# VHH binders against Flagellar brake protein YcgR (ycgR), part 72

Target 1, 263 residues: Flagellar brake protein YcgR (ycgR), of Thauera aminoaromatica (c4kar8)
Amino acid sequence: MAELSTPSPASPAPLDGGRGDELEKFTLRGARQILQLLQDLITHRGLITAHTGGGHSFMTAVLKVDEERGRVVLDPSPDPQANRRALAAPRLTCVTQLDGIRIQFPLVGLGEGQDKGRPALFAPLPAEMLRLQRREFYRLQVPLAHELSCLLKAEDLARKPVEVSARVIDIGAGGVAVVVPTGAAEFVIGGTLPACRLALPDGEPIELDLEVRNLNRQTQRNGTEQLRVGLRFAALPRAADTRIQRYIFKTERALNAKARGGL

## First folded at step 7 (VHH)

Design G24 (from A64 with F100T; framework vhh_7pa5_2)
Fold by ESMFold2-Fast, scan of step 7:
Structure G24 (fold): chain B 263 residues (1-263), chain A 121 residues (1-121)
Amino acid sequence: as target 1 above (263 residues)
Amino acid sequence: QVQLVESGGGMVQPGGSLRLSCAASGFTFSDYDMSWVRRAPGKGPEWVSTISDSGGSTSYADSVKGRFTISRDNAKNTLYLQMNSLKPEDTALYYCAKDTYDEWGSWFDYWGQGTQVTVSS
């Protein structure tokens, strides 16, 4: 007896539909942009998780973009049942990544056939594609009202332990930038600060190991000097990574809403 | 930088066994679920197996259940796939994959170069 195909537990989940309005600025609708992005997926042999609904998904890849017929050609699943579910689905939600950028797009009107004698799936070109930047390189400027702080476990000039409460100026997936008073502690590029505590709004401080990446001395208008320290997350547990990303996206959306004059 | 390096592939006769390894670096291996994915010549990618970050739970594609065993050694940052009772249809390039979570859900963040398994018939 053949059983139902087991859905892949590692398949990426589609973005929550309730967040769709907030993702509009990241949605590509230009025909040239869509064609170029699909061609990039072909060039890089990008692996795609196609969600067919009901908790089912399969893995595929874009084989070809047929610009003349306005369609995309996909690898069928080696599982015939997955292909049947895909063909029966009113909509596929395709999720992939390219160079750390999340890409998501719908396919409607899936059909089957052959491409150069090999089985293939066909669909009209998507009218839209979501393209979200990987936050490894993005730096959110932290609002002053959030009073975001990081308690640094550092050493003074004499190599004695010292704790410094530093204000977080910006934050990204890979680290934070903080400001400290000049002379509060000694920082060495490449040095590790173990068991520092990052205080986000909501919840307990996150304990992190931080590596010093850069140092910039800044002079304020009143002549007071402060040190800006760039810190890399040396080891980041999944739960901590998730909390940091949620804070970044939540804050970015709030700033975007304020800029648009919305409530 | 994230790196995944697969090894252990080769040519075997039907009914044979192979053990694949994936050496991980550039991230905290013990914090991530890991998967094996394969791609047969002229066919699309197929998910094979997943193991949770602690190793406490595993799952398998129906085509490999009872024949393959996924495991991990978090102290060595290494993922394994023990493949028994190999069939010609298991011939494929096998990839190690890192599962990543963020505010938008989970996805495969990185793939290795793959290791070739060929089952002669």
Scores: ipSAE 0.033, ipTM 0.510, lowest interface PAE 6.0, mean pLDDT 79

Design G26 (from A64 with F100L; framework vhh_7pa5_2)
Fold by ESMFold2-Fast, scan of step 7:
Structure G26 (fold): chain B 263 residues (1-263), chain A 121 residues (1-121)
Amino acid sequence: as target 1 above (263 residues)
Amino acid sequence: QVQLVESGGGMVQPGGSLRLSCAASGFTFSDYDMSWVRRAPGKGPEWVSTISDSGGSTSYADSVKGRFTISRDNAKNTLYLQMNSLKPEDTALYYCAKDLYDEWGSWFDYWGQGTQVTVSS
């Protein structure tokens, strides 16, 4: 039988990744709007990445919306471990796109059962959905030629301070994604890395505090592992924010010019 | 406009091999990680494999590790999936996906229409 569990007593993580009121104007809370958007995801067979915490995620899709019971029905993962993590998680953070628009929503109180003889996951309808146009969530993939780096101040396995120069692969208004060799440092999701130094092509390195938001391990061709770390700007001075936005703008403009076959 | 077009699917017997291709256009291919995702009838979507922007790192789902190899040709804007020792369980529609990594996690902002792989004896 299908069963919807009550939410865990643990407070859910912020849907906006810790961005305050800035995303409120892009948040949908109307039941009609939420139902319409979920139906659009069903119609277009949207691929959803569901984050279960601890850097874990799985692929899913909305199978149907049960308006009478106020719940959404999702495809379970083919991986039983992913389903166990999902059911144990206090919340799922679901991310997808529709027509190039980023869509995020939380699911709390996940249960399992079956739908028309097939295994399914069930959750109450989300109370809110975030719908961001390209301009609101834009992330610049950093060109390799820029050799953008961030000097991370972290700890090793013995909790001793260590400095790691990490390649910046992705940058936006809210943070960066970096690559570090596996074992170079220990990272804890939710932990703060103080006084890190972001080196942009122009000017002095920017000193800033970074919060660890996600971790993803990858294996290189030579068998060496590397770690991708998602980092949020914990607090960003106006001057630093201006420099980062200027870099993003200039680089995006240059990339658009190249894509159009001219500068 | 971003386009991802998969090809190379078909029908094979268990133990056979196929090579899937994905032709990318409308973005700077060499700046993005790329993934393969599959969806079997009666099952949800399953991530299969990811390759870094340079091709220097790869990762695989446990179900395909040792049998599948992801690769890319940045000069041709093409992603590949070499599939060996195919099993009936590998029967699915295979999608090429463009990956974004950020402070909230990895996700896909574009994917293709897929190419069908059927493994039947």
Scores: ipSAE 0.435, ipTM 0.795, lowest interface PAE 2.4, mean pLDDT 83

Design G27 (from A64 with F100H; framework vhh_7pa5_2)
Fold by ESMFold2-Fast, scan of step 7:
Structure G27 (fold): chain B 263 residues (1-263), chain A 121 residues (1-121)
Amino acid sequence: as target 1 above (263 residues)
Amino acid sequence: QVQLVESGGGMVQPGGSLRLSCAASGFTFSDYDMSWVRRAPGKGPEWVSTISDSGGSTSYADSVKGRFTISRDNAKNTLYLQMNSLKPEDTALYYCAKDHYDEWGSWFDYWGQGTQVTVSS
């Protein structure tokens, strides 16, 4: 069962950021599975970044899982102010990795005390934990300034081959969304577009096969129609996959740096 | 496969120096900020220092500022931590960590096994 509702400011945001249905298969809700995953984080010395909101975070680790009391025991920050922020926060969003898999979970009702005579933070066991390969869901909104394009090999209404240069509006590990003028070509859901060419910055266009996954006709404010086409990468070679991931990561970091008032 | 391998730890007396190294593989090293994190027995993880992907900016925890210097060699995929004027409270397992940014902010998506630094007389 996915979390689909946008929460009010008085309620913690969903852990999945509104992608509940897409992430449900990666969400652990079984108590035994959650306990085992937390124990694996202890065994592998997992470094956890706990986000307290407002751009604040601190590093922690799971010290112990207390199954009888239904709680986790966490390392406090050496910074007393970080601990005060954590205790005042309605929710911590904890992020870490295990064997290359992203692990995310909420902690609500954080308290402080001692474990075996040492300061510790305590929280009830999370009701859910996300185990996710980042590659499976992330999509980057492509900056207009990048002028990213994909040359599509498609068919017109008369089934004649046609090449359409489409603007890429978003990109992820599994595919791209593009915009084409209405009537530029015929697209069929499930159809394959062979030998298309994706133009990324810093290198030759990537030749790849694309599968049409969805179609959405949109009317612009000036009354003209655009067709949005969702396209899945078919059998992407590792070198192409690496280039696409590098573009996504570099662009994301650059956008985030600009948003922070930096470069 | 992302791998971070730390080396250069050991035993040293107060006031001494050590240089830690971290060999990175399995990712494009020059695209990521890198950090050093330490964990002492009975204490939580403590961030020590970060260096930007280009090496153009650095930051340090107040506890090590002026004593430690972080640097990197992008041609060799190697991160360094020069530790001077070491104190007993610097005793910890030191981890090399790869920074990652997403909608939740900065977090570490990979770290090494750590290298032990012991400062004792």
Scores: ipSAE 0.404, ipTM 0.778, lowest interface PAE 2.9, mean pLDDT 82

Design G28 (from A64 with D99E F100P; framework vhh_7pa5_2)
Fold by ESMFold2-Fast, scan of step 7:
Structure G28 (fold): chain B 263 residues (1-263), chain A 121 residues (1-121)
Amino acid sequence: as target 1 above (263 residues)
Amino acid sequence: QVQLVESGGGMVQPGGSLRLSCAASGFTFSDYDMSWVRRAPGKGPEWVSTISDSGGSTSYADSVKGRFTISRDNAKNTLYLQMNSLKPEDTALYYCAKEPYDEWGSWFDYWGQGTQVTVSS
C-alpha cells in the first residue's frame, strides 16, 4: 500500500464531495445532460453500486427515466434487508462507470412501487451527476518485478545524441515518471525527446515523443543520487494509448487481486 | 451494443460442481480481459477470477484458488467458470464483466444480469 489506500476493484468508494474545486469541472448540472447520462446508463446496461451509509451497499441499475413524474426507476435488490436499508437511508450515493469514466450521483427520497407490474425503487431525478475520467488523475506505481523501461533519445552535456534506458517508476494516461542516473543525459523542462521507446510486457516497444515536464533529484537509502524525470506523452496515437491503458488496468487488477488474496 | 448473458447457475449441495457460461456480443471479445465477479446476500461485490484476452494468464481470489477454473473460447465469444468443491460461502449472484476495470469498479459498465448460485442443504 502507498501513500493512499487502494479500494477493492469490486467495491468502489464514493469520492469526497467536499473537493468542489477539483470536481466542479466534471459535474453535470444541466437537466438535458443529466437525462442523457441516465439514458446512456440504461442503454449500456450500467450496473450501479448504491451506497446507503454505514458501509452498506447493494447493486442496482436504472430501469427507466420517468420525465413526466421527474424520477428515476431502479432495480430493487433481491435482498429484502438491502431494500429496507435503502428506503430508510436519507441519501443513496450511486457509483458506476462507463467506458473508463467514473459516474457518481446522489438520490434522495427513495420510495418503492411497481414498474410494469414488477417491484421497483424510485427517486427524484438527481440535481447533479459527477462524470470523472479516472485516467486523468491516476498514476500506477510500476511494480519492480515488471522491469518496465523506456529508451530515451536525449542529448549529453555537449548536445551529442545519447540513448538512455530509464526505469519507469509510475505511468498514467498522460505520461511516465522515470529514473535516470545523475549525469547520463541533459534534460530541459519543455524540451522534446523524439522517438523514445516504451517497453511494455504486451509486445513490441511503443515509439512515442516525450516532453520533459519536471525534474527532481532524489537521494536513495544507499546514498546514491538519481534524477526523477516527469515525461508527458506528446501526440500519442490512439492504438498506443489503448495499449498503455490496458497495461495500467491489467497491472492494477493483478495488484488488487494480490492485496485481496493475501493470507 | 455490448451484451453479456450469464447462464449455468442453480442449486447444488456442498461439495458439488457447476459450470457457468457468459455469452458476449457487441464488442471484439478477443481484445479484452474478462472477469467473474459475485455478490452474496447482504454483501458488496467480490472479484472472483480474471483471464487475459489470449487466455494465457489467469488469476483467482484466494477464497476460490484450487476450486474454480476460468477459461474462454474466443472463437465462440464465450467465458466459462468451472466451480468445484462448492461451499455455502460461494452462494451468490455471479456476473460476467469486461475489462477495463479499476479501483472505482469499472466492471459495472459491462456486467450482465448475473446467474444465481445457491449452495445449500
Scores: ipSAE 0.000, ipTM 0.178, lowest interface PAE 13.4, mean pLDDT 77

Design G29 (from A64 with F100W; framework vhh_7pa5_2)
Fold by ESMFold2-Fast, scan of step 7:
Structure G29 (fold): chain B 263 residues (1-263), chain A 121 residues (1-121)
Amino acid sequence: as target 1 above (263 residues)
Amino acid sequence: QVQLVESGGGMVQPGGSLRLSCAASGFTFSDYDMSWVRRAPGKGPEWVSTISDSGGSTSYADSVKGRFTISRDNAKNTLYLQMNSLKPEDTALYYCAKDWYDEWGSWFDYWGQGTQVTVSS
C-alpha cells in the first residue's frame, strides 16, 4: 500500500453548533440566496474543505447546481477512501471562503454517480448556509520588527508539560497564528493550551487560553522545518480584547503611513 | 480585477520536467501566500504546494515532495512550479491560487484558469 496524498495541512475547522444562537444573523435560509451563493462559488472556482467526521476531510468544489432537481454536484476526492467515508457519513460539513467571507454549509444524503460521463458526488441543496463577514476574520500580518511572541504551555510527546516561545506571524480579533520549531511540542486540533502569555510591545503579557484550530508544517529556504499553529482565543477578557484591537489598529495605521508617506 | 494566468504546461514523457508560471495582477502579490492546486481528469482538486508571502517557507503534498519545487518573484508578481521526475499520475490541469488565513485555518480565495500537464507513456 502506498502513502496517500494529503490535502493542505492548514485546512479550516468547522464552526461549532454551540455558537448557533450567535451565528443566526449570518445564516442564510432563503432558497434564492443559497442558490446565488453556490453559483458564486462555481464562478470563482472556490476550493471547499469537506469534513466527513472523525477528523477526516477532503478537498472538493461545486461543479454545478441543479435547481430543478434541488441538488448540488461536487468533485469527488482523488482518494477513493475519502469518497467512501463521505458517502458513509450522516453529514458532510463544507467550509470555504469567497473574497475573505467565510462560508460554511451542511450536506446530508450524499450519493455518487456521474455528471457528463465523469464521476461526481450529489447531495440535496443545503437548507442553510453560514456567511460570515470579512471584518470578523481580519488578520494583521505582524511586522518582524515587532518581535511579537506567545509563550505556549503545551505538552511534549510523553505528555510532560513544556513551555515554548512561539513567534506570532498574524493576529486577528479571534486568534493568532504562531510558528514553532518542529518537535518543540505536540499540538492536537481542538486541544486547549491554558494560561499562555501573549507579549505585545506595550505593557505586560496577556494571559489567555488558546485552542488549537489548525496545523501546517513548512520548510524554510535553509532546509529547516517549522510548524505553523493556528490558535483561537478562548473566553477573551474585555481588557485583553481592547489591548489586542488597539495593537491591530495602531499597527495598520503605521503600515498605511509607511506605504503612502514613507513614515 | 484579480487575475491569475497560468502557463508552461504541455505534454511530456514519464521522467520528464516542466516549469509552470503564474502571472498575478489586481492585488498586492507580496502580501499573500500562494499555492498550486491540480485537478486530474475525473477527480477532484488536490493541493500540491504552498509558498509564503516572502518566499521564506514552502510546503508540499506527500505525492510531489522531493520532485516539485515552488518559488516566487515578488518583483515580477510571478509564481513558479518546477516539476521534475514527472509520473503519469501527475497528469492534471494545474491552477494558481491565492491563499487566505484566519483564526479557523486557511483556504484558497481565487483560482486561475489553469494550464494542462499531460504525462504520457
Scores: ipSAE 0.012, ipTM 0.428, lowest interface PAE 8.2, mean pLDDT 80

Design G3 (from A64 with S57Y; framework vhh_7pa5_2)
Fold by ESMFold2-Fast, scan of step 7:
Structure G3 (fold): chain B 263 residues (1-263), chain A 121 residues (1-121)
Amino acid sequence: as target 1 above (263 residues)
Amino acid sequence: QVQLVESGGGMVQPGGSLRLSCAASGFTFSDYDMSWVRRAPGKGPEWVSTISDSGGYTSYADSVKGRFTISRDNAKNTLYLQMNSLKPEDTALYYCAKDFYDEWGSWFDYWGQGTQVTVSS
């Protein structure tokens, strides 16, 4: 997939998706720390999900760190289409975990070749790596009692505009997962839903653009079919981000209080 | 603390069957989609199958469709993979993985140590 905004090799893409200042305290930039972390991923045989943009991803692993050539060597996907998308992408966003800590890093300038006679992908060593404890990447499962909804502006199968009120089932700093009845609208991974409205309990609905990231069809206990849609916040304003974080924090606090019951 | 413990692997002849299990703890199992992932000798990791949090939706890699069945028991916090009509190319270490969704898409935030499946004569 061609895209208009490409990170230059002289200026590696930030890890933040618009949250750079907030993530700076969790970002490693020391060459020795980066090399050690990559080596730890090799030692623990970490499963890495590499996001190539447009909602596409594939699984990989670090095979080797080539310090002499300043590059990392990765397993290619068994899917040739995924490898073609990766090579065409201006940037990969790699996500994994190590000992319960989320690890995320960009790779720019991906190439292909061989390592010891086997197909391999190569990229320059990342200039930065993100390390987040579980608390920092938390997703709140939205209580049913909150009746949290998002009004989606989408298209039906005939490409006619429709508005769908979707139930929000989880929410985090970067997006929401919603549930809609199967057939209520057509969703395309990588597509943008403009000017949707997220209704939080405190105040006016938040108007925001959402990117479709994943789709899962589900059958409920009552036999109705529904579609779970993962949606990423696009260009989230600071005020909206603050309101969402406040809602998450308040709800976590309330749920923890209930879970601990008397005391 | 999240733990995923796989079992049920072993050696089997081509055409045989195995049933893998994964015992999950340290999280609300019924809230998350779960997957099986495998690593064959000399190959990178390959996604095999996913089941939704309710068990209502399943998906499979083309290489295993019609032969493998993923299922879950939310009351027992257990994930299963029934593997039928096994082929030598199914030989791999099989991992149970917990799906997670965020602003960059789906990924796995935890996986087990794996259980070895060997298909040979």
Scores: ipSAE 0.523, ipTM 0.840, lowest interface PAE 2.3, mean pLDDT 82

Design G30 (from A64 with Y101W; framework vhh_7pa5_2)
Fold by ESMFold2-Fast, scan of step 7:
Structure G30 (fold): chain B 263 residues (1-263), chain A 121 residues (1-121)
Amino acid sequence: as target 1 above (263 residues)
Amino acid sequence: QVQLVESGGGMVQPGGSLRLSCAASGFTFSDYDMSWVRRAPGKGPEWVSTISDSGGSTSYADSVKGRFTISRDNAKNTLYLQMNSLKPEDTALYYCAKDFWDEWGSWFDYWGQGTQVTVSS
């Protein structure tokens, strides 16, 4: 089971939500790159959503980058309560988009003041910023209640054709992770499984080719072994891509509604 | 590629009405909540209204409740904002924005260039 440890007070929450090495290649830490990206957000009038924790957020924008004082200057919310929550928060998670790329960065040590006679929020320049293509930043843990499955066309251990119904545990724009019983089929990294069928809610199964990208053997507490298989979508018709993204987004929306106290 | 194109802005006198439209393309419009956001001169961005993916649920900023109505036509991939009883303080550039949810919560992953609304006597 994947579990994220709670960061200690001496260590602020990670930008990546604990995804570690997966997001490192998308993380900017160079001071000049960070300054340029913040300036690009000013130039393009980027709308920024700042998450203050507890399900609260407000909308802001970068007004100015103050290189001499090492600060970013932000628009305050029209809602005084949102500004009070922001100032009380140990950390803000700011998210926005630039040229179709997701931009995410933390702000720590938020203060208030004025810029050119107008109210403003101030924070030290972020030490890091994430730049992610949409399809790269998201993987949905599939709820067990959805009983999402993929019918794999593979070979058994005797190299005979076999169809295996695999449980989908993880899905993203680029592929799925499935679980199969040990010995149900043979998988080779780099091998292609043609004409597999992904069963999504609300429609016919999607026929697609899957490439085996990784294999991980897991032993359950009862001693039963299972194989986790990472599968890449080899090529998706636009209609299939749309249906997969729709499932991901609708499921995430429903999960977020529950997290916000939606009944 | 995702595109959101706003239209319908203009100049009106206080008490007037305008209907804004947003033409969406490059994504499955019926799968996403949509919002209107505005940015007044010398102010930060302000959320105005949101409509659910089906159109079954709407919400509004307190400053516009009872005056503005958000709606959508999923067959036409179009979002609307009917603005009645306009006030000078409604003067702003109005953006159509696409809602998205991830592990950090709700945010806008795309928005349009905006359409200007000016309310003056």
Scores: ipSAE 0.506, ipTM 0.835, lowest interface PAE 2.4, mean pLDDT 82

Design G31 (from A64 with Y101F; framework vhh_7pa5_2)
Fold by ESMFold2-Fast, scan of step 7:
Structure G31 (fold): chain B 263 residues (1-263), chain A 121 residues (1-121)
Amino acid sequence: as target 1 above (263 residues)
Amino acid sequence: QVQLVESGGGMVQPGGSLRLSCAASGFTFSDYDMSWVRRAPGKGPEWVSTISDSGGSTSYADSVKGRFTISRDNAKNTLYLQMNSLKPEDTALYYCAKDFFDEWGSWFDYWGQGTQVTVSS
């Protein structure tokens, strides 16, 4: 076995993406709790998506927890480029689920080596892990009938200011996913879209700043392309947060009632 | 109550074919991209193939390109993987995985129990 190499010292980034103390009560910081959760992921062969930034990710799994050396051992990607991106990244954001509970944790100081003669990735044990039940991170696939939209302030292909009305396909406490026509605007991961307007079914549009987190281009059967854009709420006002959560709650309740033939 | 149930695995000789199926329930199948992922003894999970929500686009790992075909039937909530010209290195447990796209990025929020494929002489 090779000794774990740490490329450079680094502090863990917040798991909440800078959302303040909102998720603190769902964050595990006890060493024993962290070790137990990682062992549970091994026992249940949890599939982990590790985000390396820039819209890149790869699949991994925890091979073992080395408590004596304070580190986790992970499966490398079969794609050498994915492993290079991971090793160069200041942090990985690992996301998985266990029994319907979302589990998220950072890994910082990733190194490479061998475990029992096989390639492996190594990282110090995370200082914190996030455990969220659905009610704590509210995610809703937006019904088409609601025609939920967000007016985005962006730039077109010629770098001219443009406003694009994007259809909201997914909404949660931390952000939205939207669909835009191909060529309507250019988006840069990490870029900020100021003063966008989210139109919920009831009330005035909500003005908010959005950060571009990911991009996914899809080709439809008719040959048309659509761009899916993941957007984080950069600084969500409390009133806006309340309205968004109320919309999610009411919509989920209505969908559940419909599934049971109406309550 | 999201469930993904794989079937169709088995033992086959090199050069043979198998067709895997995945029955999905507990979510609106036609709204999500779906993937096949495999895990062999002594190896980490390897992405195999993805199909878009409409079925309009597909992508494959280089190791299976030209041999495997992913497809879906949104009316039946079923995902398929047609595997031709199977090789011993295709031996693995094959998982059906649901792609989820949110403000944190794309990830697999659910996967099935897997179906075993063994390619041996």
Scores: ipSAE 0.497, ipTM 0.822, lowest interface PAE 2.2, mean pLDDT 82

Design G32 (from A64 with Y101H; framework vhh_7pa5_2)
Fold by ESMFold2-Fast, scan of step 7:
Structure G32 (fold): chain B 263 residues (1-263), chain A 121 residues (1-121)
Amino acid sequence: as target 1 above (263 residues)
Amino acid sequence: QVQLVESGGGMVQPGGSLRLSCAASGFTFSDYDMSWVRRAPGKGPEWVSTISDSGGSTSYADSVKGRFTISRDNAKNTLYLQMNSLKPEDTALYYCAKDFHDEWGSWFDYWGQGTQVTVSS
């Protein structure tokens, strides 16, 4: 298929599903800015991944922007099934990169037609576009040797407070992904875990509030079931942000040096 | 700096073969799934194939299944695409793309300049 499905199915979160007001400073709503950004995607031949929900996506690109009619024209998938899924979807989440910056925008009201005799998809111009620096979306895959952990303050099935030491599998400026044994605690998307403790290799654990953003259950080859929990940093203090960024930078440099055959 | 540099394209007759390579630098290659994407003249981009970070799983677009083979050498930070039984409709610019998965889904955060494959009689 022209579709890009993940081995571990997970629907893309909507723009407001993770960070809401925190993403506002990265959101473009000016019509001229949106038009200019879409034109830049055309000029740079941006490869766009359009998510249709249910783990399904397809490759597309902006063919043109029809300012007069307030529409974008997109390349359809060569896979008819992907096009049918796209047209049936209430919303597409389009993601691409421009000069190392993540660009994300929704498309609603997708239709089929032709552009100069070629099949095309069209949609109204997005009312907003998200533009995130690598710092905001980048996730460092945490080396197992670092034994990076986060002590989560959650609740068990009986709503009794429980502390779970979770292994951190990735970390970014906005949060961490952790792995916990299935059944170790109950997690609710949008729920807050207060006063958790993130243990970095250098210095004392960082105390912070975490918000649950996503949950993915996975079965490993050995039959062990694990829950992957995506956690957003809530109101991260500047000193903590600095320490996390320093850890990410140092670890990335060390991994890059090792990969390139140095030290 | 992340760089993906494709090579190995060229001109071949229908039924011929080519092997594309992609040299990756600036990131830990063995930690990421990698893909090949192509763009034919007058067409939009089409996903061709993906290989997992370990090389343990692969997937292909129906249009190339059985003819193309994706592989990787993590020790050399290199991605490959072996293309057999080439058809005129395989004519395209072929891009190496780095897969990125986050809380908002899978997407490509980097791709190269591409290598041109032309299949003509």
Scores: ipSAE 0.557, ipTM 0.846, lowest interface PAE 1.9, mean pLDDT 84

